# Designs tried in a protein design chat: VHH binders against q924l1r178to360. Part 13

Target 1, 183 residues: q924l1r178to360
Amino acid sequence: DFLDVYHGLRRRSHSEVITHLRRASTFVSHEKLRRQLTDLCTKVQSGTHPAAQDVLALRDCFSTYPLGFSQLQASQMRALSQAMLLTPYLPPPLLRQRLKSHTTVIHQLDRALAKLGIGQLTAQEVKSACYLRGLNSTHIADDRCRAWLGEWLHISCSLKEPELSLLLHNVVLLSTNYLETRR
Key: E = the ipSAE of ESMFold2; O = the ipSAE of OpenDDE; V2 = 0.75 times the mean of E and O plus 0.25 times the DockQ between their complexes.

## First folded at step 4 (VHH)

Design T3 (framework vhh_8fcz_2)
Fold by ESMFold2-Fast, scan of step 4:
Parts: sequence; C-alpha cells; structure tokens
Structure T3 (fold): chain B 183 residues (1-183), chain A 127 residues (1-127)
Amino acid sequence: as target 1 above (183 residues)
Amino acid sequence: QVQLVESGGGLVQPGGSLRLSCAASGFTFSDYYMNWVRQPPGKGLEWVSGISGSGDSTYYADSVEGRFTIIRDNDKKMVYLQMTSLKTEDTAVYYCAKDSPEFEELWKYLTSGFDYEGQGTQVTVSS
C-alpha cells in the first residue's frame, strides 16, 4: 500500500526534524526562549504531545535567525519536505520556495476553515485535512482528528506571515506523538 | 485522472546508454516541475534530476551530473532522461514524479489525497 510507504517516510523525517530543532536551539539568543525550545524538543523526543500554548510561545524563534524560512539549511528543508510528503530531492532554493508557498497556502486555507467551523466538515474531510497537515490520520477516530485539527487551527490562525516557519515545523511537532499515529 | 507512464528501461552493459521516457496525462503538464527519482535494490529513493515547467532550468544529483540529461517536450507532454556512461550503481527502478501542485491545486488534497510518483521502469547495468 502506498499509504504505508508514505507513513514510513513521515515517521523517519520526524526524528530528523526534532534533532535539527534541538541543534538550532543553541543559537537562540533569548535565554528564556532557548530554554523553552530545548525543553519542548526534549519532551517531544520522549513521547510527549505538546500543548498548543507551548508551541505558540516559540513563535519569535521562527521569524528570525536561526529558524526563519530564509535561515533553514538544506538538510532541514529535506526533512520538512518528507514530513509534508513532498519530494526532498530538489536543490535548496527550490525546496525553500516550495515549502514557503505550500505553507502559505495551508495558512490561507486554515483561515477559511476556521471561519467555516470544524463542525461543518464530514469525517472524511476532517481526516483528509489532518493528513495534509502532517497527521497520519488513517487509523485515528474522527472525533480525535477533529480535536487535533482544532489544535492545529488555534496555532495556525494565531500566526503572522513572518512566523510561518513555525507552522511548517508544526507539521512534525503536533503530529509525531498524537496517541493513535504510533499504532 | 492523473497518469505517469515510464518506459525505456532495460538491460545494458557498463558504459552503455539508455533513454527513459515518461508520458503524462490528466493535468496541465507545462505547469509542473518534473523529476526523475530512482530506487536501487534494497535501498531508499534517490533523486536523480529535475526540470522546470518551462524547461529553462535543469538540475542533477552529483552522482549523475555530466552523464545524464533531462529534457521535456511540452507539446507532446513527455519528459525524458538521456543516460550515458552507465555504471553498475545506476541499477534501479526509475520513477517519473511530478512536483508539488501550484497554489490552485492544493485544496484538492483535502478531498482526494496526494499522488506521489509514477509506475517505474527497471534499469539494469550488468555484464
């Protein structure tokens, strides 16, 4: 099944993205933000699903060096592409352009989706929306997917254009330890 | 219905040449970046080459640069990979893959899911 192959690629990318984030945290100049980012990475690596408020607290780390879009390294962008189920095999400028464009469209769709209301979506629409945003939603109950999408939209709709690198990393942060995806 | 049909693979001796073809249908071909990726036996996917929608920009993996050439014919909806000076390490299943859809197509993934790559064509380089 193609879906099993994609799930495998996604799972392999998760640890790589988190490792990149942990390494990048040493370059965050604001001491409190550096400690918060390091703590979040450690907890996620230990199997903890992060709270939306803890993710949002890091927004400033993702609008400037080292985690803003223009500062992402090729290896980071390849891992993030795999988490988005996009080919990682492009040159770095094209990886950056594609990730930025893709994330911007998702952000625009999220605003529309929040206005519509999650309650208006069918079970299949909710699962598909979650899958697009990084969750391997196939074996997760629709009410759990709807709750996860609510967490995603809370983060997404709070972010400004310069902070969208956080939304891209949220594809991994919010998805990797959501209880049912590991099974 | 999106279709990518690869062909042109086969058995060839080291130092030989092959031309792979990919016939595309079901989408606006000239709007998409096209790629060749390969999977050697028992290994993961490896990107080989890419070409922009207009054909103006081409990119190659270090392992194939100078030996492979990617070409497209938008009128015929075809992308090609011309392979020369083939080595045993080029043995793999080769896949044609369209890149991410442009802005206007992304919403469709909420309803239908992602299409990743084509069916593949086997290249074996052996004496």
Scores: ipSAE 0.005, ipTM 0.201, lowest interface PAE 11.1, mean pLDDT 81

Design T4 (framework vhh_8fcz_2)
Fold by ESMFold2-Fast, scan of step 4:
Structure T4 (fold): chain B 183 residues (1-183), chain A 128 residues (1-128)
Amino acid sequence: as target 1 above (183 residues)
Amino acid sequence: QVQLVESGGGLVQPGGSLRLSCAASGFTFSDYYMNWVRQPPGKGLEWVSGISGSGDSTTYADSVEGRFTIIRDNDKKMVYLQMTSLKTEDTAVYYCATDSPSFEELWEYLSGGAFDIEGQGTQVTVSS
């Protein structure tokens, strides 16, 4: 089944992103940040949905080595591309450029959405916005999608351009365990 | 153990020509698209050209079309970029990189883990 293969590939990409993130944590020089990143990865791997505050606490890890955009390895970028529903068929330098461009566009759109207010969006618009940001919103109620989009925007609108690697990883971190009600 | 080694960069005057080479090893070369990308000083990465695994299909960025030619030799596991009518705007570090064309290769790649195909690059400077 094609869809089964697709869902398996996406679940594998999420697992790979978290695994790479956990491995990268050992290279974080700042003791407190290293511990917080390791703890977050452990909780996500165990099925826990992270709090926005816990994700934001890690912002400094994602502006420098090893998790800044310029420091991401080819394997990390391919897993992230697949998690974002983008083809990983591009060479690594071009993968980095595309991931950065896509993340920048999402960040700009997020600022506009925050200014508009998520209460102004229709149910269809909310579900589409969530899907674009990595949440499988097809079988999640619109009120739950709206709450998730609120969490996403809280994180996104707090980030500065050098920290956008965190927003990219948030496609996995915020989506993997959210309201795991499926049919 | 995928490895790409770029060479052939150097100093050249505007209007001149230069040929870059990329030696590939550690993978089935003829199965993969090959690309040239460049990074000018103080700017982001720019895709330059691509060639299919068989060599039957080539594509170029608008900025280089008609001036650059991408060629591959699958027997030698080499890809080349023949540059003519060089401009100061062509000054950049040039990289070669692979690309996978199939969904099946994507599945294998993601399930197999890390796959590093980044080269070190070669500097091209166009100056009088």
Scores: ipSAE 0.000, ipTM 0.119, lowest interface PAE 14.2, mean pLDDT 79

Design U1 (framework vhh_8ghr_2)
Fold by ESMFold2-Fast, scan of step 4:
Structure U1 (fold): chain B 183 residues (1-183), chain A 129 residues (1-129)
Amino acid sequence: as target 1 above (183 residues)
Amino acid sequence: EVQLVESGGGLVQPGGSLRLSCAASGFTFSSSYYIGWVRRAPGKGEELVARISPSGGSTSYADSVKGRFTISADISKNTAYLQMNSLRVEDTAVYYCAKDSPSFEELWEYLTSGGFDYWGQGTLVTVSS
């Protein structure tokens, strides 16, 4: 059905984003950060769901070269747009502006959600919030979606505006290996 | 000009069957968009129960109705159907037929709102003894 088609498109975008991240790791001057980024990419590619602290450890790579918003290449932005279920068929400057705008709105919503408490959300609201943030949540149990949203909010609420490229990439990093509870 | 008209609802006993129909006018069924059945139950909000590509027969179902409900389409009659078997009290709802387009923006709006627009007035299904 078309949800299966979009889930498939999202999964393909995941592979592309991780490939871009691995290529970008060769340009990270700080040895420890370069190793941490490479290790994270390797684990994600091998099917491991990353720990929030391991993702947050990379924040400096995403506020400056090579993975800050202004350094993202057109192909990276198209793959990230697909992961967020946004059209990738815009010129690169418009892709960048839309990704920045959308990520900023999500970041602001995340701070509001943290203040409200995710326990106040209905099952449908939790699944929709997860889908908005990159998880194919349709066939994932409510308790697992709520746990995933908690992991997302922990990362999101720790980030500052210059680091929002990490939040954008978290659409892929946190979602790739968080699989359905059923077939 | 685009219109979807639902019919076939009614009162039925638990374990019974009903077939709902959705007649389309103002557009022709094709694989470029999907037709869905959405129900609105008292106290539960809107739930997408079934979806079909009329031309291709690609279908999906909510877990609550899998194995009991079957969606189908007759392209020559420009009509979609929802065959409902083994009905339960929990299936009591107003059932709406909706046209859904496979675009990122439209899917995004649908998923973030927890529902989507529909054109019909709906057809009431009541399951009680």
Scores: ipSAE 0.000, ipTM 0.137, lowest interface PAE 12.8, mean pLDDT 79

Design U2 (framework vhh_8ghr_2)
Fold by ESMFold2-Fast, scan of step 4:
Structure U2 (fold): chain B 183 residues (1-183), chain A 129 residues (1-129)
Amino acid sequence: as target 1 above (183 residues)
Amino acid sequence: EVQLVESGGGLVQPGGSLRLSCAASGFTFSSSYYIGWVRRAPGKGEELVAYISPSGGSTYYADSVKGRFTISADISKNTAYLQMNSLRVEDTAVYYCAKDSPSFEELWEYLTSGGFDYWGQGTLVTVSS
C-alpha cells in the first residue's frame, strides 16, 4: 500500500543517519566511547537490534561534541527529520530548533506515559505511539509494539535534557532492525 | 482533514508586488509547527523561500528573496502570508505552502496526501518581462 512506500523512504533515511553516526565516531576523542559508538553502528548495520544499555552507554557523545544538538550538521539534521517524517526543507537553524522542540515534546510525553504505564494503552494507541517515535508499527504485532515502547521509555526516561540528541537518534537506532518477523 | 489552500498568485510586471495566502484547516497554528513557502520553476528543482513559526514568530528567508519578501501569520485566521515586493522574472514559479506534522492523526492525512509534509495545490506566479 502507500504506507509500504513511505516505510521504504523512512528506511533509506535510517541508513543515512547511521552513516553520519559512523562518520561522527571518528571525531570522538574519548577512546572507550569511540569504540562503543563504532561497535553499535556496526551491529545496527549488520541487522542487530541494540540493547538499551548499549545505547545509554553513549549518552556523553550526544550531550557534547560531536553529536550534541549544536554540533549536528545540516545533512545529519535533514536525515533525522526524514526519519521522524518531518520536512527536511528547512534551513539548518530552523531545522535544529524544530528537532529540539519535537524531541523535547516526545521526552515530556514519555515521562507521562511511564507514569501511566504502557499496559493502560489500547493496541491502537501503542502502535500510534511507536509510529510517532520512529517505528514502522503498522505491520508489527501489538505485543511486539508494546515491548518496543517499553525499551524506548527505558532509554528516554533515563536521559537528561542535555542528552536529548541521543533520544532523537534513537528514532533510528531502536527502529532500524525491529522488523515484522511473523511474516 | 489537514488542508493547505494557496491563493493570491497571478501575472505581474517586473518590480510589482503580490501577496500570497495559505489558509489552513484541520489543525491550529502552534510553536511546534513551521509553515512556509517552497517554489518550483519549470526546469528547476524546489527552492525553500521562507518559513515562519506562527506562535513563536521566528522567520527565515532564502538569500534570493531577503529584503524583498516578508512572511507573516495570522493565528486568529489560521492563515500564513507571503508579501512579495520588487518581483523579478526569476521569481516566476508555482508557490506551494507546506507544514510539518507532529501528530499521528495529522501524519495519516499527510500520507494520504502523497507526502511526509502536506503541500497545497500551489499557486502560479508569473512575472512578465
Scores: ipSAE 0.012, ipTM 0.381, lowest interface PAE 8.5, mean pLDDT 81

Design U3 (framework vhh_8ghr_2)
Fold by ESMFold2-Fast, scan of step 4:
Structure U3 (fold): chain B 183 residues (1-183), chain A 128 residues (1-128)
Amino acid sequence: as target 1 above (183 residues)
Amino acid sequence: EVQLVESGGGLVQPGGSLRLSCAASGFTFSSSYYIGWVRRAPGKGEELVARISPSGGSTSYADSVKGRFTISADISKNTAYLQMNSLRVEDTAVYYCARDSPEFEELWKYLTSGMDYWGQGTLVTVSS
């Protein structure tokens, strides 16, 4: 099944993204934000699913240096592309453009989903929405997928355009430890 | 290991025709993968112009090319084609062949998010 190949590629990208986030935390000048980012990365690496409020507390790190879209390095963008199931085999300016464009589309779709209400989605629609946003949803129960999508929308709908680098990283942060999908 | 190699790009006059080829290696068209053609013009984003399931036979096209472009695949040659007719100046772009995911087909129909391997691109210039 080719789905298993995509799941494997996504899972490998998770550790790379978290490693890049930990490295980036050393460049955060604000002491409180640096500690919060380091703590979040440590908890995620140890298997903890983060709370939406803990993710949102980091928004300032992702609207400017070190983790704003213009500050992302090629290796970070390649790992993030793999997490979104996008090809990493593009030059860095095109990787940046593609990541920005797709994250913006997801953000726009999220506002529409919030207006519609996630209770209106069918089981398959919920699973597809979760998969598009980074969760390997195929073998996760639909009620758990709906709950996860609610967590995603809480974060997404709180973010402004300059903060969308956080939404991109949330593809990994919110998905890594949410209900293991393999045997 | 997986490679996609495009050919057939070039200069053509408005109203002319051109056929692009995409030779695949490292996987077979008898599998469940899709093949797409994506173009990028200077200063513009990616546009998925056509998509095909070689094993399933389904095809889809962007509104901008529907009726003018035809995508096809030859399973025995492991090669996909884009036949471009009635070419316009606005069709000028670098055309990429890419392998696309069968997963959640409806989400990928007009997006490039499912594409995992890309060719190097071939330039198509439509000019008088």
Scores: ipSAE 0.000, ipTM 0.153, lowest interface PAE 13.8, mean pLDDT 82

Design W1 (framework vhh_nb_b201)
Fold by ESMFold2-Fast, scan of step 4:
Structure W1 (fold): chain B 183 residues (1-183), chain A 124 residues (1-124)
Amino acid sequence: as target 1 above (183 residues)
Amino acid sequence: QVQLQESGGGLVQAGGSLRLSCAASGFTFSDYAMGWYRQAPGKEREFVATITSGGSTYYADSVKGRFTISRDNAKNTVYLQMNSLKPEDTAVYYCAKEYDFSSGTTDSYYMDVWGQGTQVTVSS
């Protein structure tokens, strides 16, 4: 079944992306941001779903060195492509251009969705929107998918164009541990 | 830092009206969905109404047609207009902020900031 293959690819890509983020944290000169990035990666690897505010606190790491779009390494771009269900087998300049273009389109769609209000979407539309944004939504309850999309939009609509590398990494950060039953 | 402050609660007779206000500070108010919840003695916290950042509103069946939620983004305030009050509406009313921009969900799990609550008592 192709969905099982795609879900497997996403799960493998999650570990690769988070490992890269942890390595990149050693290049963050700002002590507070370095600590916050390292802590977030540790918690996500330990099974914790991150709070939107904790993710947003890292926005500066993703607009400049080391995690801005221009600084992403080929291996990271391949892993992020897999998380987005995009073909990872392109030369690095084309991977970068495609990831930036795709993320920009998602950001524009997100602003339109926020204006429309996610309460206007059907259950199937919500699940499809989540799947497009990195969540394996097929067996997740409708209300949880709608809440996840809300978390995504909260982060997405707060970001400016130079910070969109964080939105790209959110494909992994918000999706890795969103498998728990509601508390 | 981030705070929600309710006001407008009190004692009213059955059939009366009250307007609750919730003043918000410490965040960009217009970007977030806001909700009202209530808790009666010996009962679980219950959803009452929510309003999204875009202005869409959702109500619990028990209050639909009687209560109206609204917001004033210029004043960073969300309101709950309560009409045709019944003794069963007696509860502490809480204002809450959703952690997402526009979800409008009815589940208290997705609320990340809560006010202290304001008591509403409806006499027979």
Scores: ipSAE 0.000, ipTM 0.124, lowest interface PAE 16.1, mean pLDDT 83

Design W10 (framework vhh_nb_b201)
Fold by ESMFold2-Fast, scan of step 4:
Structure W10 (fold): chain B 183 residues (1-183), chain A 125 residues (1-125)
Amino acid sequence: as target 1 above (183 residues)
Amino acid sequence: QVQLQESGGGLVQAGGSLRLSCAASGFTFSDYDMGWYRQAPGKEREFVATIDSGGSTYYADSVKGRFTISRDNAKNTVYLQMNSLKPEDTAVYYCAKEYDFTSGTYTDYEYMDVWGQGTQVTVSS
């Protein structure tokens, strides 16, 4: 069915993104950051939902080499595009531009959403906001979706423009195991 | 530590105006977004307005065009200018400070993490 195909594509793309992050960790010169990135990838691959603090601790890896927007390889950008169900068939400069533009818009919307406060949103608005950010919210309870959106906004609103590669990867990192963590 | 002190509330007739002030201390005021919230008796607390560190503002639909939020970084003060007041605006008004995104992990995220004691605004018909 259509939904099963899309669910399968997201799972495959998520695995590819995490594999790219693990490989990129070998190029992180700062021992503490390399260890933190490797640990995060291991936990996510084992089915663990990451804490916002652990994600934010990696921000420096995503503002410069190896994981800043300008350093992302074509294969990494294709996997990230697929994770968002966007076409991966564009040339690398256009993939980069699209991913950067998409992430910048989400970051701007996040700041506005945080100013409004997630307590002001209806259940349907919360579920839609989560879906837009990569969480399959259709079968998740409203309270769980609101909590997830809070975690997302905590990370997003802490980030500066040069660090938005982390927000892009958060589409995968924060959504992959959320359904599994409520089991 | 961090303190927020509201003032300027009072009794006013419908169609009147009030200016609320919030004096802040204990943090680097210019680095944080500031906001106003209100709570009427028997109702939930609701968002009114926010102003970010750069001066950009956002308003609840119910107050757009009537209320103006502003800040004075030299005085560590945020203001709410309230015009064309309606009886429905009657509430305790609270000043709030943006939560410190460097202070740790939160799962019950709320944009504001420090709240003042509030100032009563009463609008008579």
Scores: ipSAE 0.000, ipTM 0.151, lowest interface PAE 15.8, mean pLDDT 82

Design W2 (framework vhh_nb_b201)
Fold by ESMFold2-Fast, scan of step 4:
Structure W2 (fold): chain B 183 residues (1-183), chain A 124 residues (1-124)
Amino acid sequence: as target 1 above (183 residues)
Amino acid sequence: QVQLQESGGGLVQAGGSLRLSCAASGFTFSDYAMGWYRQAPGKEREFVATITSGGSTYYADSVKGRFTISRDNAKNTVYLQMNSLKPEDTAVYYCAKEYDFGSGSTDYYYMDVWGQGTQVTVSS
């Protein structure tokens, strides 16, 4: 089944993204942020779903060095592209532009969704919204998908344009351990 | 359906040349960037070259000046002309198509199309 194939590819990219985040933590000069980033990576790798507030606490790492859009390395951008089900097979400037463009569009759509209210979405619409944002939503109950989208919107609507690298990484951070996809 | 088929690989001596072709079908070829990637045994996949829909080209530093990417929109084909080949260029070469960011629901479950690959071996 093609869905199973793409779910597998997405799951494999998650490990690579988290490995890059862990390595980036060594370049965080602020001791508290370094500890928080390292702790988050450890929790996610151990199977823990992170709290939205723990993700938001890291926003400064993602607006400047080391994890701002302009500081992302080619290998990091390839892994993030794979997590978003986009080709990793572009030169780094084009990867960066596409990831930034895609994340900006999602951020703008998130503001519109927050105004609409997620309670107005049908079950199929909420599952599709979650899948676009990184969750393998096919076999997850619609109420759980709606709850996940609420967590996503809480993070997304709190972020400013220079912090959108965090929203991009949230495709992995919020999705990796949120309920196993049923078979 | 979307398909990419690579050809033109083979065995050549160092300093030689090869031309790779990638025949594309199932999409509006002229609207998408096309690229070449390679993977040597035991190594990570590496970017080689890309050509945008508008014809702009970009190359990895390791191949710049030796490789040339081009396209023929009338034939739905992208090419990689490889000159001054080195043993270090030995790899399986893959053709890739740019994902359509604005793609509709039918493309929702598909990543970018990835060809089957063609083997290039450069002897010393």
Scores: ipSAE 0.000, ipTM 0.153, lowest interface PAE 14.9, mean pLDDT 81

Design W3 (framework vhh_nb_b201; at its last look DockQ between E and O 0.06; V2 from the best seeds 0.00; counts 0 for: pae E 11.3 > 2, unsure alone 64.0 < 65, placed apart)
Fold by ESMFold2-Fast, scan of step 4:
Structure W3 (fold): chain B 183 residues (1-183), chain A 125 residues (1-125)
Amino acid sequence: as target 1 above (183 residues)
Amino acid sequence: QVQLQESGGGLVQAGGSLRLSCAASGFTFSDYAMGWYRQAPGKEREFVATITSGGSTYYADSVKGRFTISRDNAKNTVYLQMNSLKPEDTAVYYCAKEYDFWSGSETDSYYMDVWGQGTQVTVSS
């Protein structure tokens, strides 16, 4: 049905986003960051769920060239929109504005969730929060969704406003291989 | 009640070594990541190293290759072995416990739930 179609679209967008990240690695002049970015992409493509610290190590790539919000190409923004289950059929300036606004709102909500404590959320609330952040949570147990949301918050709450392009890409990086979601 | 107690700081010459310890109590130590942070006079607190509950380690670029973080879950203790010390490493070193996203709390810098009192490290040139 329609939910399964949306889940399929989200999964296909993951491959496109990772492909764009690997291509962006050729533009990273800092040798260590280039190696870390290519290594993370290789691990994710091989089915590995990344550690929060490995994702956070890449923050500088996502605050300026090549992967800051202002440097994202139309094709990258379309794939990221699909990962968020948003329409990709907008002009590039509107895609950029919407992705930035959406990510900023999620970042603000994440700070509130961290203060509240995810243990306070009902099963439905935690699944919905995960779904909003990129995880196909429908068939994942509540406790595993809560653990995933904790990993997401660890990354999100460590990021500053100029680094939010990384939070947007985390929609793909943290979701692709969690509990074999690609299966 | 969660408590963290640092020890092992002191005065050392450039090129020397120190081992810091942090004794933890009041929580299930093995379930949380532990970290070390430092603050030099007039500067903001900065990340030094962290070790996850599973034993994975992460370091600031300025200390990588010189510092080693480790933990002993049986003793509820996290350690920071500091080698090849430089005058720039002079700071108060703080032990911190990973923020408990399950229970929630007021968020602090770096999302660390509990901070120790700190231990002074002074490196002379």
Scores: ipSAE 0.200, ipTM 0.626, lowest interface PAE 4.3, mean pLDDT 86
Fold by ESMFold2, look of step 5:
Structure W3 (fold): chain B 183 residues (1-183), chain A 125 residues (1-125)
Amino acid sequence: as target 1 above (183 residues)
Amino acid sequence: QVQLQESGGGLVQAGGSLRLSCAASGFTFSDYAMGWYRQAPGKEREFVATITSGGSTYYADSVKGRFTISRDNAKNTVYLQMNSLKPEDTAVYYCAKEYDFWSGSETDSYYMDVWGQGTQVTVSS
């Protein structure tokens, strides 16, 4: 199926993003954060869905070198773009601009959604919100989508603007293994 | 074997102009976007401008309206025309091949000489 090819490309890009995160961990000077990032990458690569607490513990890594928006390498931005279902075939500064713009918009929408309440959304609106944030939600039950979106909002609304590179990576971190448990 | 050589820097008074050039070799120049970056002492390297293989241009907010990027594919050269220069523009300017636009080769991603040696621009107040 044509759509299956797109979803396959998205999942391959998830693996690439996690590999880039593990590589970047060697440049994290703070020992505790380096260990926590490495551990999270190992969990996700092994098929484990991460807890929101594990993701949020890493916020400082994503506000400066090596994982802040201005610090992301071209290959990292290419993989992140594919995970967002955006073409990776742009010059690096355009990739960076688009990724930052997209993530900032999502963050603002998240604050509005948290104020509104997930319960105010129809099932279709919930699935669309999940899809925008990186979850392949088409074939996931409504209650599972609502639970996932709640986890997402918990993480997103805890983050400040300088930490938004973590929210961008959360597209991959929170989505990679959630779909894997569908049955 | 990508090589980039910047030139055209120098000392200039505030409000003045300079034109930077970057001669490129070791790749099919017309297939790639080219960019300019700058780094002031003690600061991170920052984006200045880019021009795509098709000629579309994009600028950092701090230089928009003052700087113009252009390219000459016959000479494998990218230019940066810098007008209305400010002391804040003082930096080493680097040109760069925008690797991820046309190729997935990893040899282009992390090598320092892809940035060239840089050319110093000093703007006196």
Scores: ipSAE 0.007, ipTM 0.213, lowest interface PAE 11.3, mean pLDDT 82
Fold by OpenDDE, look of step 5:
Structure W3 (fold): chain B 183 residues (1-183), chain A 125 residues (1-125)
Amino acid sequence: as target 1 above (183 residues)
Amino acid sequence: QVQLQESGGGLVQAGGSLRLSCAASGFTFSDYAMGWYRQAPGKEREFVATITSGGSTYYADSVKGRFTISRDNAKNTVYLQMNSLKPEDTAVYYCAKEYDFWSGSETDSYYMDVWGQGTQVTVSS
C-alpha cells in the first residue's frame, strides 16, 4: 500500500544520513564522542539495532558543532527530511525551520505520550505513532510496535531542547535495523 | 582550487530576458548542489534558486515562474534563465557551490562555501 511505498522512500535516505554522520564525526573535537559516534555509525551500517544508551551517549555531540541543529548541512537536512516524509525541496533556512518545527512537535508529543502511557493507546494509534517517528509499523505486531515506541520515548524524553538534533537523527538510527522491518 | 565564474549579466528592459552562466572548476561538479543568489544595493544577499546534484530545483517566491535554474554536468556549468525581468530584479547575481564542510554559520551563505565574483544585472523600467 501507499504507506509501504512512502517507507521505501524513507529507507533510501537512511544510508545517506549515516554517511553524513560518519563524515561529521571527523569534525567532532571531543575524542570520546568522536569514537562513540563512529561506533554507532558502524553498528547501524552493520545491521545492528542500537541500544538507547548508545544513542543517548551522543546527546552532547548533537548539541554543538558539527551536529547541533543549527550546524547541520543542507544535504543532511534534505536526507533527514526524506526520512521523515517531509519535502526536501526547500532552501536550507526553510528546511531547517521545518525540521526544527517538526522535531519540536514530536518531542512535545513524546512527553505527553510518556505521561499518558503507551498502554492507553490502541494498536492503530501505536502503529501511527511509530510510523510518524520513522518506523514502518504497518505490518509489525502490536507488541513489537509498543516496544519500539517505548525505546523512542525513552530517548526522546531524555533529551533537552538543544539536543533535538539527535531526536531528528533518531528517525534513522532507531528504524534502520529494527528486525521486523527487514522482513 | 575551487573557482566559480559568472557571466551573462547586463542591461535589459523590463519584460526582457537574460541567461546567466556559471562556470565551475576545481571540484567534482556533479556531486554538489549549485545556487544563485543576488544582492541589490543597500540590501542583504538573498536566495534566488538552487539545483541539487540530483537535479531537483527550488526557487525564491519572488522569482518562481520567471526564473529557471539548470545545470550541465558535462560542461561544469550552472545556468539561470531569467524571463519577464522586473526592475526589482536589478542586483549583482552570484553563483555558489554547496558547502562541503560543516559550519556554524546561520546565514544564507551558510550552505555555500564558494562564491563567484558576481555579474551585474540591471533591469530598466
Scores: ipSAE 0.015, ipTM 0.286, lowest interface PAE 7.6, mean pLDDT 89
ESMFold2 (binder alone), look of step 5: mean pLDDT 80; pTM 0.807

